# Ledger of designs, part 6: VH-VL binders against Peroxisomal protein 2

Target 1, 213 residues: Peroxisomal protein 2, of Schizosaccharomyces pombe (o74758)
Amino acid sequence: MTHNTMLQRFNGLLEPTHLYIVSVVAYSACNRPDKISGIAKEAMEHVGPSIYPKLREALVKSSPLVGFPRTINSLREMTTNIPPPFPDEFARAADADIDTGKRGKIYFEKTYGKVTQRVLRSMQSSSLDLANIALDYAYGKVLSFNEVVSPLETSLMIIAALVPQDVNPQLRGHLKGALNHGATKEQVMSARNIALEISKECGIQFKGDIETL

## First folded at step 15 (VH-VL; from x4 with heavy chain G27Y)

Design y2
Fold by ESMFold2, look of step 17:
Structure y2 (fold): chain C 213 residues (1-213), chain A 120 residues (1-120), chain B 112 residues (1-112)
Amino acid sequence: as target 1 above (213 residues)
Amino acid sequence: EVQLVQSGAEVKKPGSSVKVSCKASGYRFSDYAISWVRQAPGQGLEWMGVIIPIGGAANYAQKFQGRVTITADESTSTAYMELSSLRSEDTAVYYCARDLYWGYDYFDYWGQGTLVTVSS
Amino acid sequence: NFMLTQPHSVSESPGKTVTISCTRSSGSIADNYVQWYQQRPGSAPTTVIYEDNQRPSGVPDRFSGSIDSSSNSASLTISGLKTEDEADYYCQSYDSSNHEWVFGGGTKLTVL
C-alpha cells in the first residue's frame, strides 16, 4: 500500500491538527527542513488556512528544545514555499505587561506536579543560571504562551522535539507531563510513536530503547 | 528484562570497609539513577544515597555523609557503594534500586541484596 | 526530616480487606508523592503503588492507595486478600527540603 500523505501514513493515530504539529516539529528536530513545506501544504489542503499559524507557532515553541539553527531553517522552508494566508503578527505582544516568569513557573508545576522540586533541584545542582533560564525563558516566554497552540498541543509538540534527541530522562518527564496537561494515554503514545517513526526515517541512531509511558 | 545483579555476601571486621557492586542490564544505564538502601536483620528499609550516572553526581543521606561513597561506571553499567569505618550496627542487607530521578518519585526495580556481616 | 509511621503488624483472613496506614510526622502528607513497596521474607522489595494511588503494570487492581490530609496519612488497601499477599509493606516519600528518601518503619501483613 502507498503512503504518500502524513494523514494516510499515520491513519487514525492523532486528529489531523495534532498529527501535523507533531510531524513538522519531529522533522525539524531531525534537521530535515526539506520535509516541512510538503507537510504544511498537506495541512492547509486538509484542515484549511487556520492551521498555518499553529504550525508556525509550534515550530517557534520548539526552539528551546530543537535549537534556533534548525528552527530558523524549518521556518524559512515553510514560509518561503507556502505563502502565509494571514499577515504575520507578534503573537506575544500582549506579554509585555504580564509576569511571564510566574506564568512559566505555574506551567512548570503543572507539568511535573508533586515532583516539581526534585526536577528543579536537579537542574539547580548543575547550574543556577540554567534552572533560571529554563523557568524564565523556555517556560516563561515560550512554552506557557498558549493562545495559539494549547497546553495539550504544546505537550505533544514537546514529545516530538525530544524523541529525536535521545534524551530519555527528559522525555520520561514530558510523557507523564502531557497527561497532566490533558492528553490521553493514547494521544501521548501516538505522538511518541509518530516521532519515533519519523526519527527512524531520518536516520537517527538511538543508543537504546526510547522511553514509553 | 531489567535486572540489577549485586556482588556476593561479605564478612568484614569492625573498622574496615566494604564495596558492593550493582550491575545493571536490560536498559540504558545512563537513563536512570541508582539508589542504595539497607536493611538490618529484622528491621526496616533505610535510604543511603543515590548516583546519577551522567556526570557521576551523588547525594547521600545525612546519617552516612562522610562514610559512604557511591560511584558509577557507565562503560560497564555498574554502580558501587562503599561504606567505611564499619561497625556491628552496619550488619545489613544492602540493596541497589533503579531510581526514576526525573519526572517520577519511586524505585521500580531492586537488586537481590548483598548481606554484609560485621563481626570480630 | 519527617518520619513515616506505620503499624507494626496487621492480620486478616483470605478474601477480606486490609488497610495499612502511613502517618507523616511533620509537614503535609500531600506535599510529596507516597509509594508503597511489598517485601516477602528473604526477597527484595517490589513496588505495588506509586504516585499515591497508581499501580505499576502487573500489580492487581485489588491493591489501591489513598491520601487523607485530615489525618496526615497515606493508606494502602488490599482487597480480596490472598495468601501470597503475606509480606512486609513499606511506605516511602521524598523529603524535598533535605533531598532524602524516607521510608516508613514497615508493617507485617499476616494472612490467616
Scores: ipSAE 0.776, ipTM 0.883, lowest interface PAE 1.1, mean pLDDT 93
Fold by ESMFold2, last read:
Structure y2 (fold): chain C 213 residues (1-213), chain A 120 residues (1-120), chain B 112 residues (1-112)
Amino acid sequence: as target 1 above (213 residues)
Amino acid sequence: EVQLVQSGAEVKKPGSSVKVSCKASGYRFSDYAISWVRQAPGQGLEWMGVIIPIGGAANYAQKFQGRVTITADESTSTAYMELSSLRSEDTAVYYCARDLYWGYDYFDYWGQGTLVTVSS
Amino acid sequence: NFMLTQPHSVSESPGKTVTISCTRSSGSIADNYVQWYQQRPGSAPTTVIYEDNQRPSGVPDRFSGSIDSSSNSASLTISGLKTEDEADYYCQSYDSSNHEWVFGGGTKLTVL
């Protein structure tokens, strides 16, 4: 038996929009930009053109986790092979009028709850400057912007980005953090399992078992 | 099956040092921290310090700063706690415990304990 | 920097309910999660409550935890007491200022 679509392959694990977000980010993290346009085309056909800016934003949001080179190539595959259904604009233009650093701190605290200071201390023990960059840039400018991709959808995206990277401590925190942003246990585990299946397809070699809730 | 297996009991003289081992199995050693906790006879639990195996980052309770050294060997999945300048009040059972450290606040598995007796 | 104070002992009959308190000496009990560990004589501790009120798999739902900000304390409640619940119980919380784990002094539970 042959499964031609992501919807058929992962039937019933996530609603279509979440499935497509998880899928494009997992393939991007695996350095498989060649998979992105086919998935985006399927998403447009099943959900409609409104999913295109969500997939674009999910990939943009993944950049602090996946890295700019893989994200650039993944976005290029999508924009080159699919006519854009809407103009590309600066999604964060309104951020010029707000304190994104404060927004990021609030988002970070929502993710980690009462364990926030232990996580922050762990980042600081690696580098004070990195911890500040993570809060100001990764959380402030990137992850806490939720006008296109919601906090729940962002958490599923983060899981998809982290699974291929084999970073169990950080994955552990974001599996729990997804619950704090409103995901159900079933949604979290589905995102993790889809990303794991994509990672295996892409030949990712894990050093051991991948974290679960 | 997650296990933390500690080295055997030791009898030490005052002024010497002791090094207790904690060998982890059943999980990826680098994914979790190891905390050390001691319990003197008839007394409660006292946290001594923690190590994160990635990079060997350790933190110590202020009470033990300067006397305790906690290390980890990723290649053997083993953590070590060394306590120097031993006194009779250091007689205790020493436990290692797996500490989730990222995203969670608790110890989920404990070693069996190592009795260290300090006497002359 | 803070201490966690527990009663030295508590006792109660099988089938009844007991509550063990854990009072924080400075700062708010609500700022950091509280864990509870059970230790039977001659054994290593095991976790019965983590993060204020969560039960690990295998811990019966008759164990519960709570936080009371007004008394600056945490509580472990054990309902439907059984003989096997007889043990020492320790609360624990993280001191974010000093980066240390703090244990309470322990409470011996006797089931008569």
Scores: ipSAE 0.765, ipTM 0.889, lowest interface PAE 1.3, mean pLDDT 93
Fold by ESMFold2, fold request of step 16:
Structure y2 (fold): chain C 213 residues (1-213), chain A 120 residues (1-120), chain B 112 residues (1-112)
Amino acid sequence: as target 1 above (213 residues)
Amino acid sequence: EVQLVQSGAEVKKPGSSVKVSCKASGYRFSDYAISWVRQAPGQGLEWMGVIIPIGGAANYAQKFQGRVTITADESTSTAYMELSSLRSEDTAVYYCARDLYWGYDYFDYWGQGTLVTVSS
Amino acid sequence: NFMLTQPHSVSESPGKTVTISCTRSSGSIADNYVQWYQQRPGSAPTTVIYEDNQRPSGVPDRFSGSIDSSSNSASLTISGLKTEDEADYYCQSYDSSNHEWVFGGGTKLTVL
C-alpha cells in the first residue's frame, strides 16, 4: 500500500494526536512549513476539529527551540490553508495574574529531577544570562503552560523539535524528561524515531548517531 | 563500541608536571563530557574534574584547583589532564570516564587507567 | 562537603544475598542521585547502578539499588551471589553545593 498519510506511514507508533503533534513540529524544525497544512488537514479528518488548537499550541510552544521565523511560517501555512474551527485567542492571557517564573522552575525541576542543579550549572557555564532567560522565558512563559498541550505532549513536541537540530546532550535530557512527565519508553522512542525519519526525508545532515533512550 | 584509551605509564620527579591523554572512539566526542578520577595505591576513587568538549568548559575539584588543567581536542577526540607541582602523594592510577552531564548522573565508560609514579 | 561511608568489607556465600551500605554524613542522601561502581582486581571501574536504582544495559537484574532516607543511606543489593561478583564496590553522589563528585571509601565483597 501507498503511504500518503502520516497515520499510514507511521502506523501504530503513536496515538494519532501525538503523531500529529510530533509531525508538525518536526517538519517545522526542518524548515518545511509547506508540509504543515497537509498534516493539519489529515489530523482534522482523523481526530476531528479539536486537534486544531493542539497543533497550533504545539507549534507556539516549540518556538524557543525551533526559533520564531520557522514557527511563524509554519503557523501561517496552517491558518491560511485551513479554516480555523475555533477562534484564535490569547491562550496565556491569565498568565498576567500568576508567577510564571515559579511555574517554569517547577516544570524545569520535574523535567530533570535530582539532576536539575547539574543541568543548570551546565547552562550557566555557557552564559549566566542565557540560563536565566531559558528559565524565565522558555520554561516560565512557554513550556510550563499546560492548558492546551499537556506536559506529556509537550515533552514529545520537544523531542520532535530537538532531533532535527542535532543537539544530543539536550535531546538526551529531554528523552529522559519525557519519562518524568509521564510518557512511556515506547512513546518516547516512537517520537524520536518519527522525528528522525522526518529529518532524513528533509535532508538534515547528522554528524553522528542521534541520542536514544 | 565506545572506547576510551589512555596514554601509557609515566614516572615523574617531584615538582614536575604530567599530562595524561584519553582518546575517545565509537561516539561523537562533542556529545559527552570527560571526567578524571584517580586512585592512589590501595585507596579509593577521587574525582579530579570534568571537561565539556563544546567550548572547552572545565570544572575542577577544590583540592586540585590551581594544579590541574583539563583540556580537549575535538579534532582528535582526545581529552587531556595535566597535573603540575607533582608530589609523592600524587602517585596514582588516573582514569578518564565518559560523563553524560546533561540530564543524567553517571559515568558510563571508563578508560583503562594510567599509572603515574612520582619519585626522585 | 559530605562524605559517603561504606563498610570496609562484606562476605557471603554463593546463592545468597548481600547488601552494601553507603551513608551520607551531612545533608540528605535523597537530594542527589547515588551511583554504584564495581571494580574487579586490576580493572577499571564499571557502573552497576546509576541514579539510585537504574541498571545499565547488560547488568543482571540481581543487582539492585535503594535509598533509605531514615538512615540517610543508599544500599546496593546483590542477590543470587556468584563468584564473579567478588570485587570492590564504590558508591558515588554529587555535591551540588561544591559542584564535585564524591565517592565512598569502597567495600571489598568476598564470595565464599
Scores: ipSAE 0.759, ipTM 0.886, lowest interface PAE 1.2, mean pLDDT 93
Fold by OpenDDE, fold request of step 16:
Structure y2 (fold): chain C 213 residues (1-213), chain A 120 residues (1-120), chain B 112 residues (1-112)
Amino acid sequence: as target 1 above (213 residues)
Amino acid sequence: EVQLVQSGAEVKKPGSSVKVSCKASGYRFSDYAISWVRQAPGQGLEWMGVIIPIGGAANYAQKFQGRVTITADESTSTAYMELSSLRSEDTAVYYCARDLYWGYDYFDYWGQGTLVTVSS
Amino acid sequence: NFMLTQPHSVSESPGKTVTISCTRSSGSIADNYVQWYQQRPGSAPTTVIYEDNQRPSGVPDRFSGSIDSSSNSASLTISGLKTEDEADYYCQSYDSSNHEWVFGGGTKLTVL
């Protein structure tokens, strides 16, 4: 499905900026860095150059979920083949002066709301270290950073990252979690559906039905 | 359609063990947890434990810890609850229920229940 | 640890509105979601309310849930009471202190 088709299909349901964020992250998650530069160029054409930093940051923020190798390749494709309208920078430089762990906890708690403790317990039951790293690094240093990509956009990005991985339990949590960050049901489902279509296009084999909101 | 179908009624002697099965269908078995809840005659509901099929990780209520074992077989989409050292007080209807996790904390579907009678 | 306390029984005539309370003994009722399960005589429980006030598909809008922090209680309200609503109702909540699910004692609703 072309992005023009997507734009038409999701008109009024998902903003173009969000559509492109979901798209690049979904393709990255599918290990299709070859798609990234074309999508980014199209995004810049349709939305304007200001979308470039958001796409870059969305890919960066997806790294704990998608994995660093895929993210590196996606970003390499993007940065090598597109003249950057804005220079790369250390967007998180100011984080050195704040408690990112605390920020992550706040973000995590907002994501899961009243079920925060159960989710945390579930993570801890798999691995104490993993739970700690997820909270302190993934949520603390990466996902909770909102200077370039908003929490709402981050939620959509997360959905885009998870769908191709066929991890329904986690997807379930983040589909609902997105609502807590201000996403509408339509936005959430749109992100999910776009990511699903991209996954299918990329030949992802699912074990069964993909979780819905 | 989501369904949880449990094994039939059991009559057991004190000191013995009982193993109740719960076969799930209509959804991806591994994506949801299974909780077990029992109900003594004329009494309320009591949570016993939960299992996540992935890895077979189970957690138990403190009251039953050491006496209950919950397992899951992904190949057959079946969860099991085994209760040992049975007492007359264990006479109850035992329910399995689909337990949402990773963002949820409620049971959305229930089995039909299995009556376990413990008598001399 | 906390307990959930429900009235033993409530009764009302068809067409009327009934409310069943569920009071948490310690901590805040708002700290964790409250669920409500319906159990008709001789049947297994079914979920009628989840996450304080959400209705599963198939549950009529006559059923509603609410939270009252001032009384540290949750409530199940059934409007337009029907004979088929006669059942036991249980509230439930997750206890993060011991990672167990706590049920209320149940309330028998009789439709007069």
Scores: ipSAE 0.922, ipTM 0.953, lowest interface PAE 0.5, mean pLDDT 96

## First folded at step 16 (VH-VL; from y2 with heavy chain D105E)

Design z5
Fold by OpenDDE, fold request of step 22:
Structure z5 (fold): chain C 213 residues (1-213), chain A 120 residues (1-120), chain B 112 residues (1-112)
Amino acid sequence: as target 1 above (213 residues)
Amino acid sequence: EVQLVQSGAEVKKPGSSVKVSCKASGYRFSDYAISWVRQAPGQGLEWMGVIIPIGGAANYAQKFQGRVTITADESTSTAYMELSSLRSEDTAVYYCARDLYWGYEYFDYWGQGTLVTVSS
Amino acid sequence: NFMLTQPHSVSESPGKTVTISCTRSSGSIADNYVQWYQQRPGSAPTTVIYEDNQRPSGVPDRFSGSIDSSSNSASLTISGLKTEDEADYYCQSYDSSNHEWVFGGGTKLTVL
């Protein structure tokens, strides 16, 4: 499916900026960095150059979920093949002066709401260190940063990152979590469906049905 | 259609063990947890434990700790609940239920129940 | 740890509205979601309300759930009562302190 077709299909359900965020992250998760530059170019043409830093940040934010290697390759493709309209920067420089762990906890609690403790316990039961690293680093330093990509956009990005991985339990949590960050059901499902289409295009083999709201 | 089908009724002697099965179908078994809940005759519902099929990680109510074992076989999409050192007070209908975890805290589908009678 | 307390029984005529309460003994009722399960005689429980006020597919809108923080209780309301609604109803909530599910004692609803 072309992005033009996707834009038409999801018109009124998912705005173009979010569609492109979902798309680049989904392709990245599928280890298809070759698709990133074309999508980014199209995004800039359709939305404007201001989308570039969002796409870059979305990929950066996806790294704890997608993995650093895929993310590095995706960003390399984008930055190499597209003259950046804005220079690369340390967007998180100001985080040195704040408690990112606290920010992460707040973000985590907002994501999971009343079921926060159960989710936390589940993570801890798998590994105390992993749970702590996830909260402190993934949620604290990465996901909760909202100066470039909003919490809503981050939620959609997370969905895009998880769908290709065929991890329904976590996807289930974050599908619902996205609602807590202000996404509509339509936006959530659109992100999910786009990521699913891209996954299929990339030849991802699923063990069964993909989680839905 | 999501279904949980449990094994048949059991009659057991005090001190023995019982193992009840719960076969799941209509969904990806590994994506959901299975909780076990029992109900003594004329009494209310009592949660016993839960298992996440991935890795077979089980948690138990304190009341049953050391006496109950919950397992899952992903290859057959079947969860098991084994209760040992049976007592007359363990006479109950035992239910398995699909437990939404990782963002949820409720049971959405239930098995038909398995009556376990403990009598000398 | 907390307990959930329900009335032992309630009764009402068809077409009327009935409310079943579920009171939490400690902590806030709003801290964790409350679920309601229906159990008809001789049958397994079925979920009629989840997450305080959400209805699963197939559950009629006659069933509704609510939370009252002032009384630290949840309520299941059944409007337009039907004979088929005669059942035991159980509230449930997750206890984050010990990570166990707590059920109310159940309420027997009789349709007169």
Scores: ipSAE 0.917, ipTM 0.950, lowest interface PAE 0.6, mean pLDDT 96
Fold by OpenDDE, look of step 16:
Structure z5 (fold): chain C 213 residues (1-213), chain A 120 residues (1-120), chain B 112 residues (1-112)
Amino acid sequence: as target 1 above (213 residues)
Amino acid sequence: EVQLVQSGAEVKKPGSSVKVSCKASGYRFSDYAISWVRQAPGQGLEWMGVIIPIGGAANYAQKFQGRVTITADESTSTAYMELSSLRSEDTAVYYCARDLYWGYEYFDYWGQGTLVTVSS
Amino acid sequence: NFMLTQPHSVSESPGKTVTISCTRSSGSIADNYVQWYQQRPGSAPTTVIYEDNQRPSGVPDRFSGSIDSSSNSASLTISGLKTEDEADYYCQSYDSSNHEWVFGGGTKLTVL
């Protein structure tokens, strides 16, 4: 599906900025960095150059989920092939002066709401180290940073990152989590469906049905 | 359609063990947890434990710790509950249930139940 | 650890409204989601309410769930009572302190 088709299909359900955020992250998750520059260019033309930092940050935020290697390649493609209207910056410089662990915990708790403890236990049961790193680094240093990409946008990005990976349990949590961060059902499903379409385009093989709301 | 089909009724002697199976179909087995719940005659529901099929990680109610073993076979989409050192008090209908363990906290589908009778 | 306490039985005539309470002994009832399961005689339980007040597909809107923090209880309300509603009803909630599922004692609903 072309982005024009997507824009038409999801008109009124998902705003263009979010569509492009979802798209670049989904392609990144599919290990298709070759698609990123084109999407970013289109996004800048359609929405305006100001979307560039959001796309960059969305990819950065996806790194704990998608993986650093794919994210690196995606960002390399984006930064190399697009004239930089915005210089690269260390957006999280101010985080040096705050307790990001605490911020992450708050964000985590907001994401999962009443099921926070059970989800945490599930993570801990896989690995205590992993659970701690997830909270301190993924949620603390990365996902909970909201100065460039909002929590709502972050949730949509997370969905985009997870769908191509065919990880239904985690997707289940974050589909609902997105609602907790203010996304509408329509936005959540749109993000999910866009990511699914991109996954199919990328030849992702799913083990079965993909989680839905 | 999601279905959980359990093995048939069992009659066991005190001190023996019973293993009940729960075959899942109609969904991706590994994406959900399976909880086991029992119900003694005329009594309420009692949670026994849960397993996440991926990796086979199980958690048990303290009451049954050391006496119950819950396993899962992803290749056959089947969960098992084994209860050892059976007592008359273990006479009950045992249910498996699909447990949404990430994002949600409830059982949405149940097996038909397996009656286990422990008698001398 | 906490317990969930339900009335042993409730009864009401068809067409009327009945409420079944589920009181948590310790901690806040709002800390964890409450579920309600219906069990007809000789049958396995089925979910009628999840996450305090959500209805699964196929469950009529006559069934509703609520939380009352002041009484530290959850309630299942069945309006327009039908004979088919006669069943045992169990509330459930996750205990994060010991990571166990806790069921109420169950309530037998008789439709008069």
Scores: ipSAE 0.902, ipTM 0.942, lowest interface PAE 0.6, mean pLDDT 95
Fold by ESMFold2, look of step 18:
Structure z5 (fold): chain C 213 residues (1-213), chain A 120 residues (1-120), chain B 112 residues (1-112)
Amino acid sequence: as target 1 above (213 residues)
Amino acid sequence: EVQLVQSGAEVKKPGSSVKVSCKASGYRFSDYAISWVRQAPGQGLEWMGVIIPIGGAANYAQKFQGRVTITADESTSTAYMELSSLRSEDTAVYYCARDLYWGYEYFDYWGQGTLVTVSS
Amino acid sequence: NFMLTQPHSVSESPGKTVTISCTRSSGSIADNYVQWYQQRPGSAPTTVIYEDNQRPSGVPDRFSGSIDSSSNSASLTISGLKTEDEADYYCQSYDSSNHEWVFGGGTKLTVL
């Protein structure tokens, strides 16, 4: 039978903040913006208003993975149906004064460690432009900004975004990459399994088994 | 569970070509690369090249560039290695191996090997 | 364009410990992961160590791997030797500059 809350449904798999981050991103990736406001309301009731900026940032960070259209609709559901507890600030305003390309490269290297060059080569062999955009934009501007959502939380968010997309090679890299950013094996597998259960609920059709750690 | 099953031994004449197959099972074929490695009698392992099934992207060792073609057929979950202009020095056991090409650098499963003998 | 050099052969008695070295000729051994493969006569290789020191499931904990930057080498250590450990052992690493896999020359382990 269906549980009343996400916290009851996924009891003990992740701490509440991580659970809510994974949940909103997984539903967003499944094109279920209608689920976002209910989860955000639950999160604010259980954790407090401080989680709202984290959920907003997790959705923003998911945009290079999920795509802007689904992210826009998910954020609109949250902002329209839940009064923001704090002013919406341009969190990345200070990035104008730093080399975000360098920050992104360091983050990419932390994610992949000694296999960095092989992964980079694989992206470049697909498209030099895409590889540069991934490093400069996805990693540089988006994923490596850690003032609101930590590298560990970002890695769990990435897993939640990738599972519904059925992209096992990239998921494999980020399951391992989450460990490199400080997640435990238990946290990684919980994020994957929560996202997988949400994907099945949303009717996502997988071509085979989803990668595991 | 994961299996890589290769085609049977072959005897070839110099100047001909050989095509060795590697059928994968127990996993989703498109999710992993397949590398090919050969071993001449009494010798060590020598990497020949790799195929990424998505898009059929292949890369070859410099030594074999121009003589080797590696392909993949997703519908049969099978990789192929074709070596042309065979010489007696190409007598070897040819292995396929599953290559974790994204996020990892190693082979986790190997095929049983295919002996190719080049003689007149 | 580096080579991985291994001793040609090593032998030791059952129950003892052996170490097989793998020395990188240029660049740092630490730049890329080192793998170790076991090959018994007439059989395909199998992975016994990946990513320097990780064991695949099913590989006993008496197999271990290590990296020594000062000698620019990797080592495979097998403790509690068993006769079933008689095999050829190959190290392997990735050449990021040339995008090729490099194998060591192999080491024949004899358990006598």
Scores: ipSAE 0.783, ipTM 0.884, lowest interface PAE 1.1, mean pLDDT 93
Fold by ESMFold2, fold request of step 22:
Structure z5 (fold): chain C 213 residues (1-213), chain A 120 residues (1-120), chain B 112 residues (1-112)
Amino acid sequence: as target 1 above (213 residues)
Amino acid sequence: EVQLVQSGAEVKKPGSSVKVSCKASGYRFSDYAISWVRQAPGQGLEWMGVIIPIGGAANYAQKFQGRVTITADESTSTAYMELSSLRSEDTAVYYCARDLYWGYEYFDYWGQGTLVTVSS
Amino acid sequence: NFMLTQPHSVSESPGKTVTISCTRSSGSIADNYVQWYQQRPGSAPTTVIYEDNQRPSGVPDRFSGSIDSSSNSASLTISGLKTEDEADYYCQSYDSSNHEWVFGGGTKLTVL
């Protein structure tokens, strides 16, 4: 065969579940929804059907970073070409009992630690309303929901979403933020390197070097 | 390799202005902030202000508000610091430093410094 | 608005250990990262410690940083002192309330 599996291609860089999360999100961010169903099939064969809800949630979680249009197409590709092994549900239905604004603030503060206020000030200097939307909706409603995809897995997903977008300041913050959410340096650099390799395959033109730890 | 190269020494009269340049190389200029720090002869370091090149957003230390203007030119990868209404007390070495600003709080690279002498 | 206070000078013999303190006047030293810069006469500063206790590549592991919340201070410790360590040392931290960088007054290290 002329094609290698994601496991063979990135042998030993991440455990399989993390590899598949990083891979589907990186291809989604590259606007390659056509790659998603093949990866999801490989993931279900190797890990089992339980990975499908994780891949779906990782893609949903990536939407504030990747953008809704690319995320919609990536999820459509997966849903249309792979019968979901479990019913599609409102994963965040239990959030009705949760102060998601507080959850998001705690998550944001854990991501940035001691530099939280400086990052917040930087977002506010762009737009007060955008900074509030980032905290209330991106962090509150989306990223801080961890019932399906853990904080560590979410951080690796964020790295995969950001690398193709060539946004070094925000990537820098999330490379470090992944450590704060329990990723090892090796896991962070593997996620970054996998996403970079996928970006190169997809023809992404970078304006310079991509940030590292 | 990251480098910050500053313009040469200047001698200025009281009441005039000075504009010091800081040319960045070895990285994408828009990815980092540039802070300005001065050091009077025999004295310590004093932060003056910072600029984020994307959009040219600048913040100034309260002491220098109204006298300092910090700008950036992305096309030349150069930051500038202009100090007006110069006094003899403004005689100092002026440094630029690369400031990571997003996700970090420190300076990782410094320019070589520019001596500005203000004398009658 | 806070200040960072350092001793004016410290001295110690080659091979020994020195500690330079940096005390924050208001608010907690632990609220923001502390950096340490080395400056030799006639030269620009260089970073020797960032984010409390991290060393940039190329800085020897005999340089270390620490935070003591009970005394509201940071410390730079240099073990195995060498004559080339003779320099001025500045601590620095970020004032989140005023969005300003604050430097300590500096410490002249003399290696006898």
Scores: ipSAE 0.739, ipTM 0.874, lowest interface PAE 1.4, mean pLDDT 93

